# VHH binders against Profilin-1 (pfn-1): the designs that were tried, part 41

Target 1, 132 residues: Profilin-1 (pfn-1), of Caenorhabditis elegans (q9xw16)
Amino acid sequence: MSGWNAYIDTMTAAAPSIKRCAIVGAADGSVWARTEADNVFKASEEELKTFVALFNDVTQVPAKGADIEGVHYVVPRTEESLIFGKKENTGFFAVKTKSAVLIAVYEGPNEVAAQVRKAVESMQTYLNNAGY
Below, E stands for the ipSAE of ESMFold2; O stands for the ipSAE of OpenDDE; V2 stands for 0.75 times the mean of E and O plus 0.25 times the DockQ between their complexes.

## First folded at step 3 (VHH)

Design d26 (from f31 with Q5V L11M Q39R E42G L45P K61A V70I A91T Q93L R116W; framework vhh_7pa5_2; at its last look DockQ between E and O 0.02; V2 from the best seeds 0.00; counts 0 for: pae E 13.8 > 2, unsure alone 63.5 < 65, placed apart)
Fold by ESMFold2-Fast, scan of step 3:
Structure d26 (fold): chain B 132 residues (1-132), chain A 126 residues (1-126)
Amino acid sequence: as target 1 above (132 residues)
Amino acid sequence: QVQLVESGGGMVQPGGSLRLSCAASGFTFSSYDMYWVRRAPGKGPEWVSTISYSGSNTYYADSVKGRFTISRDNAKNTLYLQMNSLKPEDTALYYCAKEGDWLSEDFSGTPEFDYWGQGTQVTVSS
């Protein structure tokens, strides 16, 4: 019964300030699961392919920023498996696992940003431990 | 000192309605996402619903979708749960929670919550 959408539901329940999110393939950016309906994650196939390629060398990202759903985000810094960005009151956290990239777009103050990061990193740990 | 006080529970017949309230104090209510969690006798906690800090995003457990509505009034520091079409299986102690998290050791698909109020009892029976 369980599709990848169950993990999307878990992340949004834990951090409801997530506006839209997706789980995509690390190799090609193919969508495994995403939020739908009023919260549909709208990134194109080409944009996601470009985005996941940023994880090949995260040190280059702060100089260029990152684009998600046609929105350009300022990326203040990166970590080995984490890219995060900010644009006004909107931001995102993206983490890479062995086989996947999790992307969560949120809006709100620093308190909810911390909650979103925690939710995304917890799922990253779970998927890595499950071999994904 | 963070404090959450639930109220509005009671006894109703199947098909009835109740509105639960949670009065929050000791923190900036408008800056935090809020949750409703319930616990039936002999069972673990079950997440029911969440609402974002601004009220713009809401999420519901499959068992209550279409029947329950979560809302908040940030000016009054109050969280609400409107419960319609109540069923016997909705019988539980209902808690208001400020923070939620996943289980650290074993992923169950249900958020783990670290802070509860005292709870309010809902009993649905003939």
Scores: ipSAE 0.000, ipTM 0.209, lowest interface PAE 14.1, mean pLDDT 80
Fold by ESMFold2, look of step 5:
Structure d26 (fold): chain B 132 residues (1-132), chain A 126 residues (1-126)
Amino acid sequence: as target 1 above (132 residues)
Amino acid sequence: QVQLVESGGGMVQPGGSLRLSCAASGFTFSSYDMYWVRRAPGKGPEWVSTISYSGSNTYYADSVKGRFTISRDNAKNTLYLQMNSLKPEDTALYYCAKEGDWLSEDFSGTPEFDYWGQGTQVTVSS
């Protein structure tokens, strides 16, 4: 099993509200690891290719929103390497590293979302420091 | 004028129960997710529980899961926290908090809420 699955386990353990997550290639959206089984991260390769391209100009994302797993999210704000999406009681955080995009889909309001953001940003920092 | 007024705190023995209430006014209560947060002596704020604006989804910190139940009555603009099987570690000042709007920097991860209640003290001791 590739070492990338361990990072999936680390993120889901750090933030229990994460329902699904994935690590995908920043250039092409290829899946390096994801939650599986009953919690399958269901985004298609075409959807992921479109999604990671949003990081090429994050300033345009709030006007358009973002799609993951066939769900359209409002994007209230972005940072240079972070996209936050929200739909009703669900949402996602996505962060870009040097080589990858980490995507975590959660259920819950803003306080729960803060725990999710912390988990993905901690992993972002770790992977960037490791050269990824 | 946003107001959040907590009540229902008090002193109880370990294993006891309390029901906290938070009366909300000055905003459209049913449009916002609501939170319970606590501050124990010598510690910073700790998230306890969250309920979605409609009441359909609830979330709990691991330390209270199975013992506390968050609920809301949107017709009465009131948030509740039923606290069962109380432990000395639950001793804290409890606050309700309103979610900030979608464009708030609060989404950046450190819990910062638009308005805080004044809190209600819960003390669990022999």
Scores: ipSAE 0.000, ipTM 0.144, lowest interface PAE 13.8, mean pLDDT 81
Fold by OpenDDE, second read of step 4:
Order: structure tokens, then C-alpha cells, then sequence
Structure d26 (fold): chain B 132 residues (1-132), chain A 126 residues (1-126)
């Protein structure tokens, strides 16, 4: 678990607007790493299990939205390995790797979304290349 | 297929009112912020107003603040613009525009829209 914390730090450093972040198992939503202390990622295991299952059929997610940390987000659209949601001036980006789901929750104006996406997609690419 | 169809435009005297509507289809309307943008002849597009996906937040250009009200009915997939105290300088073609997936937006200007309608003409003249 401790080894994955470095990736959390990398993403949060790349996008300062990220408030909370987690790396979870794509199969079961188990938490591998997460932001802690003042920015603790608070999603339950049951919630994460449900969340990662959204990637089994991303086409249905826009109609339903997504819940993270007890907050409901609308999901404008999805890609095969990308789910992003919004709630007014907050949002999240979730990307799926071979074995993990990276979740970044951010706050700020819409302009920061691009930076958040870039951060999580960069990590996605890195982990995929590393076999994760 | 995304479709945006504006209606409600017309000719009015200064001080008059109009209510524009935009019928949306082909996408999950309730998940997108919506915009009104206008273009006067010979001028570039001007951002008029924005309403968040839920309707909780609204934004207006300084030129229309206090006179225009943006609203939406997500159950009807319809966007509205109530225009009061109209001025000759409000004369323009008014477009309904869809948020571009929330990746790069500017609420103070005219963002790049992936879809907008054909527009409805508003003419304010004595």
C-alpha cells in the first residue's frame, strides 16, 4: 500500500486543484492508496465496489451519474477508460488502468479540469506501461 | 444527434420584453451547463448568460445583468431566456449553446461550444 502513495503524491503535485485522490483495485474497489490527513478520501469500500463496476458498462453511466464519498455527480459523458463527473464547481476524474482505477476529486473553476485530467491520464499511461 | 432549436425571437420596441426558448435533444440535457450567446451583424459572438446543469447557478454578461434571466426545465429539456427592458443594442441573433464536456470553460467569455442552434432573431427598434 505504501508504494502506491508515491503515485498519489505525483498526481496531487501535478494538479493542485485535486483535493482528494485514491487508487483502488479495478476488480473490487479495494483501496491501494489514498490521500489522508486533512484531505482524506472518504469513500467506503461498498461505494468503491459500486463505482469501479461502472467501468463494466460506461455507456450507461451518463444516465445514472456516479457517487463518490456520498456525493452524487452528474456525468456528462464517458470514454472507455474514463469517467468524469461534476457538481457545480467541483468534480472528479476517474481512469481505469489494467488493474486499477485512479480517482481524483477536485475543486475550482472549470479551467482547472483540464489539468486534473492530464494528471490522472498521465498516471494512467505510466501505470499501464508498467503493467498495472 | 445533438439538436438545439431556438424560438421566441421577434421585433419589439425599446423597453419591451421577449422570452426565448431552446429545445434540446440528443444528449443528457440535465448533465450539461447551457449558454446563450448572441451575434449582432458585423460583430463577433458575445456571451450572454450561463446556467449550470442543475440550474443552481446563473451567470450574466454585464451588459444584460438585471434585465435578462436564464432558466431551464430539465424535465422538458428546455432552456429559457427572459429578456426585459430590451435595448436597441440587444438586437442580435441569439443562440442556444451546449457545454463542451466541462473540460475548458470560461464563464466570463465565449467558450468553444461543441453544439449550438441556428439562432432566433431578436430586433429591438422604435
Amino acid sequence: as target 1 above (132 residues)
Amino acid sequence: QVQLVESGGGMVQPGGSLRLSCAASGFTFSSYDMYWVRRAPGKGPEWVSTISYSGSNTYYADSVKGRFTISRDNAKNTLYLQMNSLKPEDTALYYCAKEGDWLSEDFSGTPEFDYWGQGTQVTVSS
Scores: ipSAE 0.268, ipTM 0.643, lowest interface PAE 2.0, mean pLDDT 91
ESMFold2 (binder alone), look of step 5: mean pLDDT 78; pTM 0.775
OpenDDE, look of step 5: ipSAE 0.023; ipTM 0.386

Design d27 (from f31, 16 letters changed; framework vhh_3k1k_2)
Fold by ESMFold2-Fast, scan of step 3:
Structure d27 (fold): chain B 132 residues (1-132), chain A 126 residues (1-126)
Amino acid sequence: as target 1 above (132 residues)
Amino acid sequence: QVQLVESGGALVQPGGSLRLSCAASGFTFSSYDMYWYRQAPGKEREWVAGISYSGSNTYYEDSVKGRFTISRDDARNTVYLQMNSLKPEDTAVYYCAKEGDWLSEDFSGTPEFDYWGQGTQVTVSS
């Protein structure tokens, strides 16, 4: 979808430690926008459909973890509309809005993880307030 | 300030058992989820098991499910990994890890040694 790339650009500008990110449909995991070229978000259609379905019951996610771009992440806990994972120096934050799921994959230490979380949650708030 | 000290690693026969311990200090132990990871030579570190801060929920990698049991003793600031029916492929250095403070709104520290202990060697052979 045209126009959604502006939100990708806003998130990556706010947190440069985001290596790859995407905005996908909450119902089916269809890609609305994602990082491209050297930073292409590589998740398959099947993987994204499975991933967004995790938001139907986030309390089950810590027991099994989550897969993004073929990488299995430990999910230590979940919050309402937030799933986050960690594997070594790589991690992700995924947040659900009314109609979308925002996924940001980052690399770096604890300081950058905190900044990425703030960027993703800020965008979540904005989109929810905008009716998305 | 966080310190994690693993112990209990040894050389054991296939089918044997070991109990690993992780003594924690420098944080409010009862407030954090705790994890065990392992790393075999030439491989990436992989998650093995986790236990919630309340002790009510436990989580396992598929290859160890039914053989390993994670538990905690908050009075002693210790997390344990009971390993049964050990296999040669379980040979690795085992690491204790604490839930990261990067989930906190007011995080201001550095990540050095916040998540990981020094490790304890488990070898399954003979």
Scores: ipSAE 0.000, ipTM 0.161, lowest interface PAE 13.3, mean pLDDT 79

Design d28 (framework vhh_6fv0_2)
Fold by ESMFold2-Fast, scan of step 3:
Order: C-alpha cells, then sequence, then structure tokens
Structure d28 (fold): chain B 132 residues (1-132), chain A 127 residues (1-127)
C-alpha cells in the first residue's frame, strides 16, 4: 500500500466535497488505498470485486445500477471508462485506468458533482500517463 | 471578474494566534470549494487547507493539523483561517484561492496552481 495514500490525499484536497474515496485494483478490486477515520470508505473487498467487474461491460450497468458501501445507486448512463451514479444529493464517480479503479463518493449539488468528476478524471489521466 | 482580498496577517510571537480573512466577489462564492495556500521567502507555493462549498468538509496540510481551522461564511462571501500555536516555519505570504489544478498530485506538499489567487496577506513569526 506504500505511497498510494498520497494520491487519496491529493484528490480530497483538490475536491473536498469527496466524502469518501478509494483506489482499488482493476482486476480484483483489492484496496490499494482508501480514506480513513471519520471519512472511512466502508466497501468490502467482496463488494469491490463485484463493482470492478462492471467495467467488463459498462453498457449493462444502467439497467441494474451499482452498489457501493451497501448503498444502491441509480446509474443513468456510462462512458467507456466511467461509471457514475446518483441517489438524491449523494453520488459517486468511478473511473478505470490500466491497472486501477478510482472511486469517489460525494454529497452535494451538480456543481459539487462536476468538481468531483474533474478531480477523479485528472487523477485517472495522471495514473494512465504514469503507466498505471 | 473574480476578486479575492486577504487580510488579518501581521507579526506574532511563536505560540501566538492570527485570524486571516478573505473577501470574495465576482462569482457565486457558496458554489465553490476554497483553498488557503502560502509561500515563504524563496520557497514554492504550498497548499495549507481546503474547505468544501458548504463548509462540511475540511482538509489540512499535515504540519498544520490541530493548529489551523478553516471556515467560511457563505452569507458574507468570506473565507477564514484561524491559526493557533504559530511556529517560525508558518511565516509566509498567505493567499486564498479558488479552483485550480494540482501540479504534483502524488506529492501533497507539491506546488499547486489555481485559476485565481488574491494579493495575499503577510504572516511573520518572530523567532
Amino acid sequence: as target 1 above (132 residues)
Amino acid sequence: QVQLQESGGGLVQPGGSLRLSCAASGFTFSSYDMYWVRQAPEKGLEWVSTISYSGSNTYYKDSVKGRFTVSRDNAKNTLYLQMNSLKPEDAAQYYCAKEGDWLSPPLPSGTPEFDYRGQGTQVTVSS
């Protein structure tokens, strides 16, 4: 896990409306880093294994939604490497890189969602460029 | 036209306190996350603290945790930084900032860039 928490810290500093987030392995959903303490990301590794498998065919996700931390989210649409969901004023953005999936849960209105998406996609670009 | 005006800096002895303010105009303040950053002489710009648009989430540089508190008053379009137990290494020009890019994401103490910064307010800690 060494060093991956610095990426979590960077994302939450850039978009403090991220309530909880994690970086997990794209192949198996294993946790590389997550927010802790009062902002602990609570998803089990079993749930994360199921979640990362959604990226094998994102076109099927809007029909059934997605579960994160035991919460069921409506997924209105997907993009090739992006799954996002909404539940009232809570939501998430998840993006896939070559080796990782970044998941950020937030709470707030549309401008908050836009900032969270920007932070997650910026990190996605950085990690892809770094070979992850 | 985004404008940010910092105030509240000054000279303080080690262990002293200061409260910085930032008056914002030209944008819907209540809709944006805000930042405090600082620059010491001959040093790079350092991120200090972040606060979400609503004030419900805050984050701090490790070296200031427990000593600094960021807050905001959306009705007054004002951002605050309460600085307690000030140390000589806290001496710097302090800026409030609105939305920007992080140039060194994997290194939290790296030099960030922002879309907008104010003129700053000087904090001097006598050694």
Scores: ipSAE 0.000, ipTM 0.214, lowest interface PAE 11.3, mean pLDDT 81
Fold by OpenDDE, second read of step 4:
Structure d28 (fold): chain B 132 residues (1-132), chain A 127 residues (1-127)
Amino acid sequence: as target 1 above (132 residues)
Amino acid sequence: QVQLQESGGGLVQPGGSLRLSCAASGFTFSSYDMYWVRQAPEKGLEWVSTISYSGSNTYYKDSVKGRFTVSRDNAKNTLYLQMNSLKPEDAAQYYCAKEGDWLSPPLPSGTPEFDYRGQGTQVTVSS
């Protein structure tokens, strides 16, 4: 699924604050693509399997938070296909498509979050329209 | 339920100081980043400052950097904003807000709309 790397590059380039990204299977957390080289997305497939399962009931996620790359994030709130977390000056946005979960990990103040969300939601829309 | 109550506002002369407080309840205060925002008459809501859940990181609007200091006491469930060298353009209703609210659509000013904030406290700067 090397073609998915292009979408990783697109998301990473969409906002300077985005440091790492991953596209994983919504059903099992299998990694389709992820940032490599200087800033590798480090979440294990076991961790991702647990993470994508959070979308089965997003309403419970704020109570327990979410773990990505061995880091525990507070999840202030969720939407039907959106989970976001925060820890200090870092955070993540995760959106669910028909068959995938897109994850972007970012660093920066609250002001940068809007761009990160826009980046992942834009990709979400694109992939949904494409049937993924 | 989430409750936020601001206090400490008042009338000061230019160059004066105020210390705002925000009493929080109804949620685990120490788990959430907190925000100060303000709204002047006939203007949109604007972001002022952010402090991380632990207090380790602080962020400020450019126009208040060096003058305002955000802090928190997690044991007291209280958020603070020390405002020094106040200017007329700082006059506004000041609100505290909880971390989860920044996903709301942005106002025309670019500031997100918050689900939870108090009644606010009025800051007036006039000679």
Scores: ipSAE 0.015, ipTM 0.253, lowest interface PAE 7.4, mean pLDDT 88

Design d29 (from f31 with E99D G100Y S104T E105G D106Y S108D G109S T110S; framework vhh_6fv0_2; at its last look DockQ between E and O 0.74; V2 from the best seeds 0.00; counts 0 for: pae E 4.2 > 2, unsure alone 62.0 < 65)
Fold by ESMFold2, look of step 5:
Structure d29 (fold): chain B 132 residues (1-132), chain A 126 residues (1-126)
Amino acid sequence: as target 1 above (132 residues)
Amino acid sequence: QVQLQESGGGLVQPGGSLRLSCAASGFTFSSYDMYWVRQAPEKGLEWVSTISYSGSNTYYKDSVKGRFTVSRDNAKNTLYLQMNSLKPEDAAQYYCAKDYDWLTGYFDSSPEFDYRGQGTQVTVSS
């Protein structure tokens, strides 16, 4: 296995309401690591390429929303390196590092969403500091 | 106002068992993922276990897998840690937490979290 799988394990342990997550290349959406087995992150390469391109201009994303794993999410707002989406009692957080995009799909109340965001942003900071 | 109260610690011999409890109040317990962390005098705080808000997902530090079991009772607003086959290395002050900096537990440094209880002491000696 690659060292990238350890980062997936760390995020899911830090925010156990994450259902699925992945680390993908920021330039092309290539999958560096993802949840597998019973929690397979199912986004296609084509969908991921489209998704990571949203970070080229995050200001346009709230008008359109975002698609992950064939699910359309409303994006209420964005930040320079953060896109989050909502659909009913599920959602996602995606953050961009120097080289990657971290994507976490979760289910739960708004309190869980805040915990998921903390976990994903902590990993973002760690990877940026490590040069990724 | 968030309050967490740990209990169930004590003195046990190696190989023994303890069950820790964490009574929660002042927030909607069933809406939060919860964490067990511990602090030995020389090691700072370290992550032990995590359980999702519904109880459906659990995670453990490698050194305690197979020996510790985290659980929760959302009707009683209580978090539990069943600790079996205790080792001297498990001796620590144990805390439950509503928020947890995963990076701190991963890198063996002092955790950042909003709320934890007073803790309960686990001592393992022959």
Scores: ipSAE 0.231, ipTM 0.636, lowest interface PAE 4.2, mean pLDDT 86
Fold by OpenDDE, look of step 5:
Structure d29 (fold): chain B 132 residues (1-132), chain A 126 residues (1-126)
Amino acid sequence: as target 1 above (132 residues)
Amino acid sequence: QVQLQESGGGLVQPGGSLRLSCAASGFTFSSYDMYWVRQAPEKGLEWVSTISYSGSNTYYKDSVKGRFTVSRDNAKNTLYLQMNSLKPEDAAQYYCAKDYDWLTGYFDSSPEFDYRGQGTQVTVSS
């Protein structure tokens, strides 16, 4: 396993309501690591390229929403390095680090969303401190 | 008020088994992912296992994989940890918890939790 795969495992263990997860390059959306096997993160390269570009101007994202794995999510609001979306009992959290975007797609009640967010933001903080 | 109460700890010989329980109240138990953590003497708090709100997904610390099983009964607001083939290094105060916070580098070393119980002591000795 690559070093980045370990971070995927860490996030999923920290927030087991995460269904699929990926770490991608912030510049180009290239996949560095992702969940696999029965929970393969399936976003295309073109989709990820478009997605990471949303962080160039997050203020416009709520008006447009965001697409991940061919699914359109409503984005209630954004922060400078955070985009989160909702669709029924599913959602995603995407956070930007210095060089990466962490994407976690989750399923469950609203309560687990807060747990997922904490896991993703904790990883964000760690990676930023590590220089990534 | 959120309350978590662990039980089921005790003294066992190496190779023995224990089943821990955690009674939860004061929140919608079935809507939260839950965690088992432990603190051994002279060591920091460490993660042991997590289970999703529905019980569909479970994760374990590498050192306990194949020996420990986390489960839950949402109807009873109870979290469980079946511990088999116990080893001396498993001896610790065991806590159930929710809403933990961590940094990746500290995932297995002194993570923080918003809520955890008083714990139940597990001792493994011949």
Scores: ipSAE 0.807, ipTM 0.903, lowest interface PAE 0.6, mean pLDDT 92
Fold by ESMFold2-Fast, scan of step 3:
Structure d29 (fold): chain B 132 residues (1-132), chain A 126 residues (1-126)
Amino acid sequence: as target 1 above (132 residues)
Amino acid sequence: QVQLQESGGGLVQPGGSLRLSCAASGFTFSSYDMYWVRQAPEKGLEWVSTISYSGSNTYYKDSVKGRFTVSRDNAKNTLYLQMNSLKPEDAAQYYCAKDYDWLTGYFDSSPEFDYRGQGTQVTVSS
C-alpha cells in the first residue's frame, strides 16, 4: 500500500461525485494510486502511457480526443496543464503537476463537474507546492 | 456585456438542411474560440462543434461529422452552423457559446455572466 492512496482518499472525500480516479507518473503513466474494488479505475498502463504523452503537446488533443478506460471522450479545448473531456453526461478532468498526472472520472450534470474540477485543481496546487 | 443571439432554426424534413447564425457583441469576437451546443427534450447539454478564433481549426461531435460545417465571419462578428442531411436525432434547441466553462460546471449560472445565447429551435419531422 503506498502513501499516495491517502491523496486519493482526500480527493474523493472532498468531491464524493468522483466515480473513479488515479494519480499516475507524468513521464510514463505508471500508477501511483487509484480507486479500487467497486470503484476500480480500469485504465491499462499502456492506455495511461498514451494518455500522459498528450501533455507533451496539448494543442493536438481537441482534434483527436482522448481515451480513458476504453471510452473515447471529446476534448473541446485544452489548457497548458489541463485536459478535460465529455461524452454525454460523463466526463473527466486530468491535470498535470511537475511529476504527476491526476485523472478523475465523473457522471452527472454541470454542478457535479464543477465540484470535481475544484477537487482536482486543489490537489494539483497542493502537490505542486509539495514539489511533486 | 456579452450578448449572443441565435437564429435560423425551424421545422425541416429528414434529409433537409438549415443554416444557423449567431450574432455576437460585447467582446472582441475575433479573439475567442466559439462553440455550438444543443439540448434535446429530457437530455443534457451536448457539445456539437468548436471553431478556433481564427477559423483555421474546427472540431465536431462524431455523429455530425460530414453533415455539419461550422464557420465564422470575424468582420461581421457572426458564427455559423451549416446543417445538412438532418436526422430526427438532431432535433434540439441550439446555442452558441463564447465559453463552455458552464458545460464543465466551472461557473454557477448568473444572468450577468451567461456566455450562451437564448437559442434557436431545430425540429426534424416528416
Scores: ipSAE 0.000, ipTM 0.211, lowest interface PAE 11.7, mean pLDDT 80
OpenDDE, second read of step 4: ipSAE 0.759; ipTM 0.888
ESMFold2 (binder alone), look of step 5: mean pLDDT 77; pTM 0.784

Design d30 (from f31 with D101Y L103I E105S F107Y P111D E112A Y115I; framework vhh_6fv0_2)
Fold by ESMFold2-Fast, scan of step 3:
Structure d30 (fold): chain B 132 residues (1-132), chain A 126 residues (1-126)
Amino acid sequence: as target 1 above (132 residues)
Amino acid sequence: QVQLQESGGGLVQPGGSLRLSCAASGFTFSSYDMYWVRQAPEKGLEWVSTISYSGSNTYYKDSVKGRFTVSRDNAKNTLYLQMNSLKPEDAAQYYCAKEGYWISSDYSGTDAFDIRGQGTQVTVSS
């Protein structure tokens, strides 16, 4: 909990429009850190295990969408290490590193989405360079 | 200026068929993935289908797979959605949408769906 919470704080400071986020294990979806209290990231272990498995074949994701915190998101397209989705004025970006998946949920217009994407991709780069 | 105009909606009975069209102008149609999205009364916007810029790849919402077929004619700048075996749950306003910029690496901040038209209404009732 202690070390990984600092990365959550760094991402939310870089993109204040992130409403909730988490860092989870890429192999099993186990939570390493997440936002808590008034901004608690509510995904279950089972939901996260299902979600991280989507990175095994991202080409199948647009047909099914993705579920995060019990919310079904439309996923219009994917990249090898990036899944993102939209539902009304809410959305998410999820990026995979060597051993982790970072998930950030935001609310707001498209200008907000760009800022959130940049923040999670910056953290992805940092963690990959750190060997995670 | 991007312009998208949907047509082909109407009232059908369960099990019926409709073919929707989307006429595009103001951008290089053949360079963009296109989408069909829908919104039922008092519900949010739902993705229905994606077709790649070339037409070689198509994707569908699970509940419409096998019943709906998306296609495009790049020479005519037109997108189509063939809807067969329509169900009451398919009743909605249908929109076509261009790929938005935020799903590329340019970080422009536009949404995944660039919706411009008024849509076309699909009603399924007996």
Scores: ipSAE 0.000, ipTM 0.230, lowest interface PAE 10.6, mean pLDDT 82

Design d31 (from f31 with K98R E99D G100S D101P S104Y D106G T110S P111T E112Y; framework vhh_6fv0_2)
Fold by ESMFold2-Fast, scan of step 3:
Structure d31 (fold): chain B 132 residues (1-132), chain A 126 residues (1-126)
Amino acid sequence: as target 1 above (132 residues)
Amino acid sequence: QVQLQESGGGLVQPGGSLRLSCAASGFTFSSYDMYWVRQAPEKGLEWVSTISYSGSNTYYKDSVKGRFTVSRDNAKNTLYLQMNSLKPEDAAQYYCARDSPWLYEGFSGSTYFDYRGQGTQVTVSS
């Protein structure tokens, strides 16, 4: 049915440990698709607008951390087009493409984190190649 | 076995300076990003600084920028934190920590670092 919801389904199938995720516009943080029902991604429009603006200079992010779904995450370092954070046994990965930002929140040990990162980076590559 | 041993803490007055050292052994030190983290009384662990494995990239918590400098000597397997213009809010137990390979295969745990030392106490008061 929904074009962008199919990409959410693809990511969660590749990494079932993703608890909540979303695809949002890189320019404004507008939600294109998100997980719903028991796994609803709860970030507000204002929070997402603030979050996507972090990609204007990722090197400044570790100094202040990042907020997603009202939770403050420590961001100990960044990589080009990748912001990731940790809070206890939870974390997130966010990647920027030409037109989108993909955000995935997970819970669990570091083995889970690695699988989630791979799924998010695979989708980033796919969307960039598709012109998004 | 991986070991991290901090030293250089002590009592200093506001505005003073301390230089912390961390001696690393039991792993290839030059292959790992390293962190300084701290814990003040009645507070959780707080990230302070990151240095990349080569020393080329450094990051700092906003409140310590311009006052703290992280560095490393890979030939000596030693990590440093130069702390200038110390404030009462900097008082804490300071730990060095090794980056967890949590972003890659072959690891376990639940934090962004896998090993930390026993810490060195920094007290800032008159």
Scores: ipSAE 0.306, ipTM 0.668, lowest interface PAE 3.4, mean pLDDT 86

Design d32 (from f31 with E99G G100E L103F E105G D106S F107L S108Y G109P T110S P111T; framework vhh_6fv0_2)
Fold by ESMFold2-Fast, scan of step 3:
Structure d32 (fold): chain B 132 residues (1-132), chain A 126 residues (1-126)
Amino acid sequence: as target 1 above (132 residues)
Amino acid sequence: QVQLQESGGGLVQPGGSLRLSCAASGFTFSSYDMYWVRQAPEKGLEWVSTISYSGSNTYYKDSVKGRFTVSRDNAKNTLYLQMNSLKPEDAAQYYCAKGEDWFSGSLYPSTEFDYRGQGTQVTVSS
């Protein structure tokens, strides 16, 4: 219950410009952990189920973009296990592991985006190595 | 150091065609994904198309699929956008962008678009 919150804490410590983030099940979008209170990740389970299904064929995503927390993001390209997008001063990185999808929403310039991507990819590696 | 120079815009009638070019210098063109983006006066910046570094993969905004074709000539360091069946909603200033620069944030400021590049203007009217 509280164990997954430690991974959220690790990501936000590594990239303080992450405004909201979550770890969700890759199969169904079920929330395992998310930021809370003033930084609450607001995506519905319905939206998350739709979002994680995008990883079934990431090559289709740039044509339509992606919706997170009711916000439509432009997705300029994807990689096999990475979807990222931007809208003005905000953006997100989402990565898929064996059984999870990590989503981090951030605000800031390109240097901030690079830090957020590194934090998310580092966590992806840790979770894959842990069998998740 | 990185230089991108767009050309090929102009005035065209609805249903007409234009071919945009982007001449790149100051970086290894064949190593980067390239993008076409556009901005109309009453809209924010819109992503239009992506082409992978090798030219093997292309992606398009839904509203331009089947009408626009992106291509590249890595030997000439040139990116192209063939625009067919142009519609009034396609009228905009068109810009090309390097893969890393697409994520610079300068194309999507927090309150408004503030792009200062050259671009090439596409106008669709009678």
Scores: ipSAE 0.006, ipTM 0.206, lowest interface PAE 11.6, mean pLDDT 80
Fold by OpenDDE, second read of step 4:
Structure d32 (fold): chain B 132 residues (1-132), chain A 126 residues (1-126)
Amino acid sequence: as target 1 above (132 residues)
Amino acid sequence: QVQLQESGGGLVQPGGSLRLSCAASGFTFSSYDMYWVRQAPEKGLEWVSTISYSGSNTYYKDSVKGRFTVSRDNAKNTLYLQMNSLKPEDAAQYYCAKGEDWFSGSLYPSTEFDYRGQGTQVTVSS
């Protein structure tokens, strides 16, 4: 298991509603780590390349939404380094670090969103401080 | 610019019905959960109902459950509130509100809304 897998485990442990998770390169969407086994993160590298490019201009994302794992999500709003979306009782949080994008896909009611965000943003802060 | 315009209020007798509408513009309506809130004279603003962005989920204040129905038409950028079996205690200024409470993990709006309209008056009197 790579060092990046440990960060996947940390995020999923911090928010039980997270079903799948990935850490990818911010520049090209290359997969550094992802959930495996029963909860495989299934986004293709082509899809991820398109997804991480959304951070080049987050202001346009709410108008068109975002696709992850072949699923289209509504994106209510964005922040400079944060894209989040929802589809019914599912959603995702994606945050950008210096060199990576962290993606967490979750299932549950709206109440779980805060915990998922906290988990992902905590990791974002950690990695940024570590220079990643 | 975000704009919300409520309509449909009026005077009804107890047990009567009203249908409120809220015309929205200036934002991607279908991307946001929407709220109805109300304020009676000398009372604070209170939450009435929430409808999710897609309309798939609805939530109600306990006192209006079974009587009020929130809905939306995303193609028309319009929010609705069907109010049946109205009671005197339902009398208030009703507002359509936009917020980002989903992002915070809350199903209920805070005391501050991103945007709300001018409101429409609902009066219930015999």
Scores: ipSAE 0.019, ipTM 0.332, lowest interface PAE 6.3, mean pLDDT 89

